# Ledger of designs, part 10: VH-VL binders against N-acetylmuramate alpha-1-phosphate uridylyltransferase (murU)

Target 1, 242 residues: N-acetylmuramate alpha-1-phosphate uridylyltransferase (murU), of Caulobacter vibrioides (q9a2m1)
Amino acid sequence: MSQAPKIAMVLAAGLGTRMRPLTNDRPKALVEVAGKALIDHMLDRLVAASVETAVVNVHYFADLVEAHLRAREAKGLAPRIVISDERVQALETGGGIKHALALLGEGPVFVANIDSIWIEHAGAAVDAVAAAWDPERMDVCLMLASTTESLGFHDTGDVFLSADGLVRFKDAGEIAPLVYVGVHICKPEITADGPDGPFSLLPLWKRLAADGRVCGVAPEGLWMHVGDPQAKLAAEARLAEA
Below, E stands for the ipSAE of ESMFold2; O stands for the ipSAE of OpenDDE; V2 stands for 0.75 times the mean of E and O plus 0.25 times the DockQ between their complexes.

## First folded at step 2 (VH-VL; framework fv_ozuriftamab)

Design a1 (from z6 with heavy chain E99G T100S V101Y; at its last look DockQ between E and O 0.04; V2 from the best seeds 0.00; counts 0 for: pae E 11.7 > 2, placed apart)
Fold by OpenDDE, look of step 2:
Structure a1 (fold): chain C 242 residues (1-242), chain A 121 residues (1-121), chain B 106 residues (1-106)
Amino acid sequence: as target 1 above (242 residues)
Amino acid sequence: EVQLVQSGAEVKKPGESLRISCKGSGYTFTDYYMHWVRQAPGQGLEWMGGINPNSGGTGYNQKFKGRVTISADKSISTAYLQWSSLKASDTAMYYCARGSYYEYGDYFDYWGQGTLVTVSS
Amino acid sequence: AIQLTQSPSSLSASVGDRVTITCSATSSVSYMHWYLQKPGQSPQLLIYGASSRATGVPDRFSGSGSGTDFTLKISRVEAEDVGVYYCQQRSSYPFTFGQGTKVEIK
């Protein structure tokens, strides 16, 4: 059994265009949900999982994000913050990790989208992913949720999961029972052979999955994707009920 | 007890529109996909499509895509199958079936009683 | 789409006989599910995941197989087992059923 990663890649470089007008004067990462910035929701989860370093990519309103993170770091409320500068160009998920390879170092890392908020029902979801992680049998371990018990993610799901935790991605037009909810563990070097510039992790995952190298876990809870103002309100409503 | 109750038999003419329903009870409606399966007279079973009642996400057999619409109203635990323009070849028994996943696939653990749709001039 | 071919298409057995139905897929599938449609009724689940009996299904029913070949067995067929049996897969999109096997009792 492998130790949980101590480093996380926090993906916060998105433009957040769908979050307008809330992102007219701030990045998506700093939009508040239930009085807390989106990025802080994720950082709290990572701190709870004993993550020691957070590599955060910045692009849109990069200075604001950086200032916010530094302030939190100074208060001891965040991991050590390392900025991955994408001011020149947003590189998406795969490109962002590739760009940050030198910052991430050697070994597995958490990767976390800041637009994922969840309510836990049976322990820490991040810990469940860490517990499932096995670098000998997998290169990626996805945090997954039921499409019928999550909000705001792909309506028709993303993947299937075998009893032994092996992931199969759905075909085009297919409906699947589980969605990726924005957190995973990976060997970051899998992005090294990706193209220069922006690219998505999805094609890479599909290739790895075909080789049996993508696994997943679906811990109990309610996951919410905050991608627009309506989703924000919905998430706040659910959090208020918890 | 899980039950799927479908709307009554329909007799229609070609070109007419139709919506049939399937109401689920005895379980949390939004926790399971609902599927529609067709059985033409004297023929076997044919999957048409399914819906996630929670999100509204749908999947269709390519054979039926564009000809039928699957929808759901989770407030009343009801799924629907509808045609904008029926054909004589649409004559069949239509079953709703609850979907349950097993690893890389899913199966249908509960079935409605069926709705007979007859389309003739 | 994966096509499923059942064998036989029909059979007649005596009460107490052993019945075997096979389902062959054009491509490998992870699991096969089996249904029984009794005369004038809706299909009902018999076996899921190739070998798991659904709730309320008698132990005289069993399923096995892997890859492209799956089998449903009835160890001692009873009069109430009359109907059409279907195999079904969803390892590949879309869902597909076998053509059915009609089981009658002599």
Scores: ipSAE 0.243, ipTM 0.731, lowest interface PAE 2.1, mean pLDDT 94
Fold by ESMFold2, look of step 2:
Order: sequence, then structure tokens, then C-alpha cells
Structure a1 (fold): chain C 242 residues (1-242), chain A 121 residues (1-121), chain B 106 residues (1-106)
Amino acid sequence: as target 1 above (242 residues)
Amino acid sequence: EVQLVQSGAEVKKPGESLRISCKGSGYTFTDYYMHWVRQAPGQGLEWMGGINPNSGGTGYNQKFKGRVTISADKSISTAYLQWSSLKASDTAMYYCARGSYYEYGDYFDYWGQGTLVTVSS
Amino acid sequence: AIQLTQSPSSLSASVGDRVTITCSATSSVSYMHWYLQKPGQSPQLLIYGASSRATGVPDRFSGSGSGTDFTLKISRVEAEDVGVYYCQQRSSYPFTFGQGTKVEIK
């Protein structure tokens, strides 16, 4: 098994339109859940998994995101922050990674959304993804959750997982048991041949999965997508019960 | 340039079979879902179903399941919508539309020109 | 199934008017998409993800909203904006469209 990535791409460039009015004057990354910004929840999880550097893309309220992250560093909190500047154009997930390739360096990286919060039932979920990573067998390893152990994610699921960890994306009209919950490891160079500008990772993932190059793990826990103000309140209630 | 080119208009009688086509070009055909959307005369848009051309897997709006078959031939980048037995109520414009991914949602970023199907006795 | 209701069902505007169209869902949706079908044409994407303009869409078009309530605005309508506007969700199967809003330009 490979050593865990020390670098993470943190996707903080989203507009956060579903989170309005909370995002009228701030980016979604800085919306608080239980007194802590969404981006800080994710950064703390990544640091617990030994991530040393986070490459954070910025677009919507980019100056506020950058100021927040510099303040975090000034308080002595890991990880080191590198900004991937998307102020001119939002690039989506694939475009954002491609734009950041020079900043991500050589080798696999974590990729993390900022809007997933979770409660762990058996060990650290990010560590489980790293433990499953094998660059000889896969180009992408997804963190997954059961639809019955997740809130605010797609009710009909995203993927099936074979006994040996291979991902199959569901066909239209299928109900799949697992959802992607916003953390994965990838070889970032999978984005290199994509278009300049905005594009999503999903078409690349589907192509790689057809070639048997996408794997996943489903650690036990409760995952919450903090996608709107009611989801924020629900997440706070569940964290208070933990 | 992404293009979706559909087969020509059809005039049919109730009970006849029909297959219409949608050829995609300017992109990797197997990377995107292809959807079919119908529009009855003077009416709005209604999603019928779609296909993952990579796997051949299909999904249907339950209203149309069993009424139509969606298929694709990835070797020629073409999707199909097929009826085994047309009804007069199948008279409509039929569009193919490419599904583009957005987190927890899909939007139809390119549309074919439409195929008018008229079913009359 | 998530039902989408647009308001108004039709409107008539003069060139230069501000036009507002709403789309209400029967349950929360992650994102709303908007299309324009000009007379005699296929639908075309205007807005995706509630507020992002598709390629080539003029900046007079804007979208907003979250949860169950979404809005499309045209800041200064032009003669070419005539047609039927549809909202659409794909957060839950079956995918659904609003019933449409017919915009006529005087």
C-alpha cells in the first residue's frame, strides 16, 4: 500500500447559491457549522490524516477565503496554505485541479470538498481512503457512504462497489447504495488532457471506471452534506448529539 | 463543436413501430448521458429517459417505461428512441439532449434539432 | 416526483423591461437549471446551477435561489428573448421541468 498523500486540493471556489442567504456576504467555505467554518472542519480532518499542504482554489469572495486561511496559519494551525487563484473564471472540479497542477507537485493528492461534515463510527475515514490507495491499481479512490448513513446527499445514490473495491457508476434509473461524500485521492495528472477552462471530474471518472481505474472505500459513519441553511442546522444538531 | 443531429420527421399510423436516432459529434460520446425529452404539440417539456452510452444502462421516467426503448450504438456515436407500437398520443416533437454533470444535478447543455413524430389514423 | 411550478405562466414585455420568472419546487432541490425555447427552435441552456450563465448567454440573464424557490431575471429584455422559459431539476428521479413561462415581446 502507498504512503498517504501529504498534499490536498481543497475545493473552495463554489458559489454556494443553495446556502443563501448565508452566502450573500461570504463564501460557502466560511459558513459556520457548530462555531467552525466549513473549510476548517475539512482542513482539520486532513491534518489529522497527516496532510502538510493544502492547495485551496478560490473564486467567490476569494479575498475573504484567503484572509481567513492566512489568519489560520498565523494562529499556528496546520496545514500550510497555497492559493490556486480562480478569480477570473470558476473552473469546476476538473478545471480547478488542472489549473493547480504545478502547485500540486508530483504524486497523488487528496481532493476534498468543503461542504461535507461527518461523524466517525470506526476509525478515521480519511485514513481509510489512504489505506486503500494503490497507484498501480487505481487512478482515483473515492470516499463513499451508504445512502442510509448519509444526510443531504443524493437519495438514489451514485455508485456500486465490487467486493474488491472497484467503482461502477450507476446507470440512469438505477438506485445505487453508495454516494460520493466529497473526499478522494487521485493522480492529478488525469486532468491534464482536459479542456482549458471549466470542466467536471465526473466524465473523467466514468471513463476511468470503465477501465477499472476507480476504486472506493465506505468507512462507517454518518455523513452530512451541508448544502443549504437547513442542512447546516441539521448538521449542528447531529454534532451536538455526538 | 458539440452537435446532436437527429433523424427526420416521421408520419406513422397507430400500431406501427418506429426508431428515431440522434448522432453526437464533437465530444467523447461515451462520457455523457444521452437523454430523450418529448414535447407534445403546444405543450411543455417532459423527460422520457436516458442512456449511459458507456455501459448501455438505461433509465426511464416511469410514465414511459415499457412504452419506449432507449439504446445506443457507441461505435457510431448514435442514440436511439424506439416504439414497438405507436399510439396517437405519441404525436410530439422528440429531442435528444446531452446530460452534463453538475454536483447532485444534471443539466442538458446541448440539444438536437428535434424529430417530429405524427401518429394518425 | 418533484413538481416545479413557474410563475407567471405567460407575460408580455416591452423591449427594455425587467422580467422576473419564478420556479417553485414541491421539495428542496440542490440546483435549478433554466432553458429558453425560442419560437421554432430547440431548447437552449441559459442558466445552470441556479446562477451560472451558460456559454454565450448575455449578461442580462441572471439566476438566483435555493431550496424550493428559484428566480430567473432578464435585466433589459430584448426582442430576441421571446419564447418559452423552463426550469428543470435533476436532484431526484424522475427529472422534471416546470410547465413553462411564455414571454412575448411587444
Scores: ipSAE 0.005, ipTM 0.498, lowest interface PAE 11.7, mean pLDDT 88
ESMFold2 (binder alone), look of step 2: mean pLDDT 92; pTM 0.944

Design a2 (at its last look DockQ between E and O 0.01; V2 from the best seeds 0.00; counts 0 for: pae O 13.5 > 2, placed apart)
Fold by ESMFold2, look of step 2:
Structure a2 (fold): chain C 242 residues (1-242), chain A 122 residues (1-122), chain B 106 residues (1-106)
Amino acid sequence: as target 1 above (242 residues)
Amino acid sequence: EVQLVQSGAEVKKPGESLRISCKGSGYTFTDYYMHWVRQAPGQGLEWMGGINPNSGGTGYNQKFKGRVTISADKSISTAYLQWSSLKASDTAMYYCARETVYEYGDSYFDYWGQGTLVTVSS
Amino acid sequence: AIQLTQSPSSLSASVGDRVTITCSATSSVSYMHWYLQKPGQSPQLLIYGASSRATGVPDRFSGSGSGTDFTLKISRVEAEDVGVYYCQQRSSYPFTFGQGTKVEIK
């Protein structure tokens, strides 16, 4: 009933410090896994889900990110690229979306980190998130993975999911079965009342979840957070098996 | 400015009860999990447990489960660590520490209280 | 529970010396964090995620490692670097700290 977002916010502004030395001379978004930049892995997934425009924030080595994306466009590859410039100050996830509100337009958007890679076992995972999106029921819909089907994510998990798709964030000291894997749909205006400057989405999500406004789906697959050089090697090994 | 301000030093006898506090300011208290960490005299740091101040949900290191109660009063932005019956071995410095907020990946303790020295002796 | 063993337990250094502290885990850990407790003070975050410096931490501090073996380095020790350094894992409950490494500066 609700149509899939055609716009995505792609979060590429991070310093990538855990990825050193690979990020000493390039942003994490341009680190390659199996011969392909992290940002291109994610953009290809979003294009497969019919995303037409990616708003990409930039900070660390911003000129390199922009040049890469223009070269991608010059090859005729979707999506259209719009730059959200954070060179002056890194804004974190919530601050980045708030800063980009005018670029994101009206309506829901995908939001994607660049450092999640996955192997699909049953259908397209991004499409599963879109299929679950219902703006009457939710303000946020998270793409989730089982901790037993994931590599490099939070070991003690993030969330529980009810039978009807509602998210509960774990309490202190709990072990949760599911982790957020870096792709979601949201109403970007949920960030409008956030602090000026940098802030994280997680406290906002916890407040929305307490009001029953955060949902999620856990499509089948193998999910990899490419957070450091060892995680990159592990992801390449698993992709070679696929 | 984020601050965690703990209650003052305590001198107690074995068998007495005690509640110490940690008041958070400069941030939204219910957005961040709070933890308690013990440091016995001349010893290292031990994680005791934590609380989600919004829900009241707690988790404990098994070593301390049943020995202490962790609680919070979100209306006054305060977390508590409580004993019903102190032992001499509870003599230690006790710190509260705030857990960072990140959508996924790493989490760590970014701000610590000044510590509360608890001395239990006959 | 995952045990963390730091080496050395203590050391004495002169200003300008290079210092290396190791932290070994009994099982593989995803996240290693480092804290400094200066004399008479609370612990403070130094390094998170094995290698990322916390806000305001000088660039003479660096961290590295993965799996079971992690390292903290101070490239040029300053007088203010005195204290006890602790590593911490959060891969499984209970969260645990290393035994600590006491650093004295002459």
Scores: ipSAE 0.352, ipTM 0.747, lowest interface PAE 4.0, mean pLDDT 90
Fold by OpenDDE, look of step 2:
Structure a2 (fold): chain C 242 residues (1-242), chain A 122 residues (1-122), chain B 106 residues (1-106)
Amino acid sequence: as target 1 above (242 residues)
Amino acid sequence: EVQLVQSGAEVKKPGESLRISCKGSGYTFTDYYMHWVRQAPGQGLEWMGGINPNSGGTGYNQKFKGRVTISADKSISTAYLQWSSLKASDTAMYYCARETVYEYGDSYFDYWGQGTLVTVSS
Amino acid sequence: AIQLTQSPSSLSASVGDRVTITCSATSSVSYMHWYLQKPGQSPQLLIYGASSRATGVPDRFSGSGSGTDFTLKISRVEAEDVGVYYCQQRSSYPFTFGQGTKVEIK
């Protein structure tokens, strides 16, 4: 048994191309939703989960992201900030974690996409993931949501979840009831054998899932993926209703 | 039928060692974590720690860490709680409890042993 | 550690009365579980996942709540419901219980 991770990898190195024109003069991480930067929405969740350190990768408008994070850290509104510098090349999800292995340490970590915003209905979703985490049983624990309780994610879903909590990724042509909503716990060293340069976690997850090493939890709530200006507006509308 | 059967009551003196047991039956022992919960006389329930009987992995409440050892012998579907040196304050009822996971990914204790009363007095 | 505080600590009810027990957490939890320890017995699972009744639990028992506030209700208390009720969280280590609510029948 293990307690909740105290370190998080916050993935903020995306170009945010689909968010244009909002990202013409700023990184996606600093686009505001309901008056709060995307990255701050996530940092608030991580702080609430008692995360002590946030490793943040930066690429597009890296200096602005870093300055923002330092300011928030100085105010005591963020975990200890550690920058993973990807200014040379964006490394995607898997590559980013691999690049940051020395910064992340030896224990399990949270991994969080900044483009996920959610409304909680039955307690803290991050705590649900932490509660489900079992390093003896799994190498990855995914935060999942029903396709009917999420907006802006894959409409045909991503995964199936067994009664035992095992994740099975859908095959081509299948429709799955659950989507990955951008937060998980993992043993970051699983990325160590990945290729050099950018790579996605998905192929790695699929391999691990085949070995029964990927689990998931689907807490109650509404999850929103903010990937474009329309999604931003939709998220703001839902937040205003909450 | 799932059953957790614990060892009998113990009367000990301070400084003595003790190991109590919990045997699971009616299910695959290695598929479920086993936990120990303490209840001091007239007090509430207190989680002590748990074990994955399959791997031997353990987790402890910091309050009890270093004072007790949780172990298991999966060959006989038995979990153990042991002290190297008992204290009077260890006087309590000790329950083993099976942990189960439900669809939301959370877990709870669905089956409990009958309890083992441990009395430590000089 | 997340502390759970139950209210009330004890109550006395008449058969047929409605009983309400609350459990308040110092931090948000995903779900709350409830156990009943009848006199001289081991604890037994009553409610799991905040609102799901365990096998064999009568429908007069119900659970609700989210975040930091959870409630157990008995719509019509019976003599067999006497005991100490405990809430429990499994959202973070260490796992913790409420201090218990003793229910007696007049």
Scores: ipSAE 0.000, ipTM 0.503, lowest interface PAE 13.5, mean pLDDT 93
ESMFold2 (binder alone), look of step 2: mean pLDDT 92; pTM 0.941

## First folded at step 4 (VH-VL)

Design b10 (from z2 with heavy chain D99E; framework fv_ozuriftamab; at its last look DockQ between E and O 0.81; V2 from the best seeds 0.00; counts 0 for: pae E 7.6 > 2)
Fold by OpenDDE, look of step 5:
Structure b10 (fold): chain C 242 residues (1-242), chain A 118 residues (1-118), chain B 106 residues (1-106)
Amino acid sequence: as target 1 above (242 residues)
Amino acid sequence: EVQLVQSGAEVKKPGESLRISCKGSGYTFTDYYMHWVRQAPGQGLEWMGGINPNSGGTGYNQKFKGRVTISADKSISTAYLQWSSLKASDTAMYYCAREWGYEYFDYWGQGTLVTVSS
Amino acid sequence: AIQLTQSPSSLSASVGDRVTITCSATSSVSYMHWYLQKPGQSPQLLIYDASNRATGVPDRFSGSGSGTDFTLKISRVEAEDVGVYYCQQYSSYPLTFGQGTKVEIK
């Protein structure tokens, strides 16, 4: 079994325009859900998974994000923090990883979106992804959730998952039973040949999936996407019931 | 530069078959899904369906399912929309549109006008 | 199917005016996009995912909203902004468009 990555890329450089007016005076990463900043929800999960270093990209209100992260780091409530500076231009998911390649170092890394919150039912979801990771078999391992049971995601889903863990992306107009919930393990060098500037991981994943190099796991739990104020309220309500 | 070039205008009678085309250039054709959108005269936009040109997988608006077929030839970077039997109500402008990300269309063809009349 | 209703269906503005178009959905929408179809042309992407301007789109265009209610704004309308504006949802199939808002210049 391959060891879990010790480094994570935390994607926090989004503008969070859908979170307005909450993001008028702060970045999305620092919007609180149930009294805790979005980025802190994810950092807590990464710390629990024994991640030692978090590379965090910053753009919108970058100084506020950095100050927050340094404060948590000083308190021992976060991994070692390394800032990937995207103040000039937000580079999206793929561009962000490519930009941070030198910071991420050699070997597989976790990649985590800050807008994913979940309630676990059967153990740590991040550990399930790590347990499924096999660098000889795959280049990407996606954390997945049920399309119908998750909150805040599109109802059409993203992928199918075979019994042996192989991911197939849905065809146009097809409904898939599983949706990507913002956490995965990858070989970051897969982004090296991407264009300069911003680009999404999705086309890259589709190519890799066609070659049988994308796998996934669907741990038990409730996943919530916090992309707007209404989704925030919904997530808070569910967390209060837990 | 990304371009979608569609076949020319068609004039047909009810009951006739028809296939129109959309050729993509300036990008990797198999990396992006292609969709067809209809616009009847003086009306709005209506999604018909789409195709994964790499796998050939298709999805349809139920309204059009069974009446039209969407296909693609990736060797020539071309998507198709075809009818086995046209109706007068099929009279419309038809657009091909490239999908990016979460089902928005960043590039559109120039449109193909199809006129069906007896 | 999710139905989208735009308001107004048509409007006439003077150059320099502020224009507001709304799009209301019958159920919550994960992603909302906006297009402009200029007279005699194909639709073109304006806004994707509620608030992101497409490449080349002037900053006088802005989008906002979430859930069931979305808004497109033009801060200072220009003559070249004439056409029909459409909202489009991606939350469930089939993909659907609003009925369109025709914008004319006085």
Scores: ipSAE 0.446, ipTM 0.799, lowest interface PAE 1.2, mean pLDDT 94
Fold by ESMFold2-Fast, scan of step 4:
Structure b10 (fold): chain C 242 residues (1-242), chain A 118 residues (1-118), chain B 106 residues (1-106)
Amino acid sequence: as target 1 above (242 residues)
Amino acid sequence: EVQLVQSGAEVKKPGESLRISCKGSGYTFTDYYMHWVRQAPGQGLEWMGGINPNSGGTGYNQKFKGRVTISADKSISTAYLQWSSLKASDTAMYYCAREWGYEYFDYWGQGTLVTVSS
Amino acid sequence: AIQLTQSPSSLSASVGDRVTITCSATSSVSYMHWYLQKPGQSPQLLIYDASNRATGVPDRFSGSGSGTDFTLKISRVEAEDVGVYYCQQYSSYPLTFGQGTKVEIK
């Protein structure tokens, strides 16, 4: 029996250049969708899934991100915030987790991008990932969405999901039915043997998937990637319809 | 360091078979997909297809499907592009390129010039 | 297939000039990447996912855009920037490149 992770790694160190001009004077994490900052949308979802601590990496406009999160805590809002400082150099997804290992502890954690927003059609999506997680069988469990039930993600997809929950990454030039939508559970120690400096989680996921150690779940809903100003407007329109 | 080293230039006649190679070094070969991109003389870049070296699974641009075969031997970190019967219109520079992220190519081989003439 | 059209097809710039290259797609694309092919060399990655600079690429290069229209800018062109620039989409197969923009330094 496993319990849902109480700690999340929130990846907020991105440059947000595709969001310009909205990110000329603020980080992507603080861009508002429907009147709420992107990071607050994700933190609220993690709180709903019983996350107690969020380790947030910061780089671009790091002081503004940190000030926002401290102001959020001052209002009495969960989760507790721990800053992972990448002001000198952005470390990408794998490097960011490796750098934060001492802050994440030994157990599994949620890992969340700040630019995924969704509408739920059947239960809480993050809870579905937690319910699927099995540390004896898995090193990574991905939240997935159908390419037909997602906006702003690529039409070629990322992965196939077997009946027993195993992930296979698509072959070169292949079309896959499911995309990764920015939330997963992992054992953060999988990054420990990675290089110093920036690196991506993707090669590690592909290797683990080949070993049968990456699982996934596709909760019912609509997922929206908020990667640019047009996608922000599209997400706001869909949220208003819900 | 990451390096993609391609086989040398080839001069062939129409109807001949050919296989060119691309050897990866300085990284785990099976962690990255490998693609082939063609450039006809004085023209732009054209995607031909790619391979997952771990599974052997391939995808092709329909223009080239059935005319070429992409394969890989992960034991020697080498990808291949093969023709059973060359045409004069196959004259081009052929690049192998390593896929990263959302199908962008972070490292490229030096190119293999294939000339097909009678 | 998504067709990519680059503008201009060619340009001549002086060192220090601002250079702007555009790439227009026949339908909305999720990801756009940019490459530079220097004379006699293989293409090299400049920008991935519309706006992210590849490792080792100077910050005078920047990318922007979404949907069907994307832009590559060189804030102050240098002599070593001569070559052909290509955009490439990743949204659907086949992967396609623009026809190229030749940049010459006068």
Scores: ipSAE 0.485, ipTM 0.777, lowest interface PAE 2.8, mean pLDDT 91
Fold by ESMFold2, look of step 5:
Structure b10 (fold): chain C 242 residues (1-242), chain A 118 residues (1-118), chain B 106 residues (1-106)
Amino acid sequence: as target 1 above (242 residues)
Amino acid sequence: EVQLVQSGAEVKKPGESLRISCKGSGYTFTDYYMHWVRQAPGQGLEWMGGINPNSGGTGYNQKFKGRVTISADKSISTAYLQWSSLKASDTAMYYCAREWGYEYFDYWGQGTLVTVSS
Amino acid sequence: AIQLTQSPSSLSASVGDRVTITCSATSSVSYMHWYLQKPGQSPQLLIYDASNRATGVPDRFSGSGSGTDFTLKISRVEAEDVGVYYCQQYSSYPLTFGQGTKVEIK
């Protein structure tokens, strides 16, 4: 049986340029939705899933991110925060995980963007991903949502999901029903043989999926990608309705 | 380094068949989608279609569907664009381009000029 | 298909000028990308996802926008910036490009 990860990699190193002018003087992770910073929305979800430690990468306005997280700790709020410093160079998703390997330890971890917000309709979505995790069957388990039950994600989709939870990435020009919504579990060592420096997880995921090692789950809910100022307003409106 | 090397320029007559190629190197060929982009003389860029080199799955711009075939041979890291019967209107520069994450093309081949004339 | 219209279609600038190019879509797009095709060369990526500079692209290039309206700016144009600039959308197939903006240096 699988145990839910107690460690999460939280990806907060992005420049947030689509959020301008809101990100002219602060990182995207600190942009507020309904009075709460994006990173705090995600950290609260991870804590609800029993995450004890968040390894947070930082780059753009890194001092502000760190100060915010220390203030959160001073309030006595979980999780414990460990900083993965990318001030010199942003490393992208794969490079960021590889850079943080020593901080992440040996077991599976959650990996979370900070710009997904959601309303749950049937249970805790992060717990659903953990419940589907089986290291004998998979190296990656994606949190997915339908393109028709999502806001701010692209309409052409990312993946198909088989009845037993296997992920197939769409082919070129294909429309897929599901999108990745910014939370997954992985074995972080899948990044170990990647280049030093920046690289994305997506090519690695496609290779692993071809070998049947990528699974996913699509919990019920409304999923919102907070990618620009209009998406922020839309997310606030939907949260007010909930 | 990532390189996309295309086959050489072609001069053909209407009705002839043609296959042009694009060989990828410096990366794992099957991890990235490959696309074909057309540029008629003095004109802009036009997406023709793409292929997942691992599965062989393709997608086409409806304008070109049935007129060209996109394929790949992953054993030699090569994508192909093929016509069974060329028209004079097929005269153009043809680029292959590697797709990254958000459907943008981060590396492009040098282009293959196809001239179709009597 | 989503139609992209660039403005202006061409312009002439002096070294050091600020250049602004717009790209308007017929419907909302999630991601817009920008390419430069220098004379006699293949296109090269400048900006992805509206505003992220590709590797090796100087910081004088910036992109912005969302929804249907996107902008590429060159804060201080240099002689090597000559060529045709294209926007490209990813939200709906077929993928489409703008008609191009030719930039010439006086």
Scores: ipSAE 0.053, ipTM 0.643, lowest interface PAE 7.6, mean pLDDT 90
ESMFold2 (binder alone), look of step 5: mean pLDDT 94; pTM 0.952

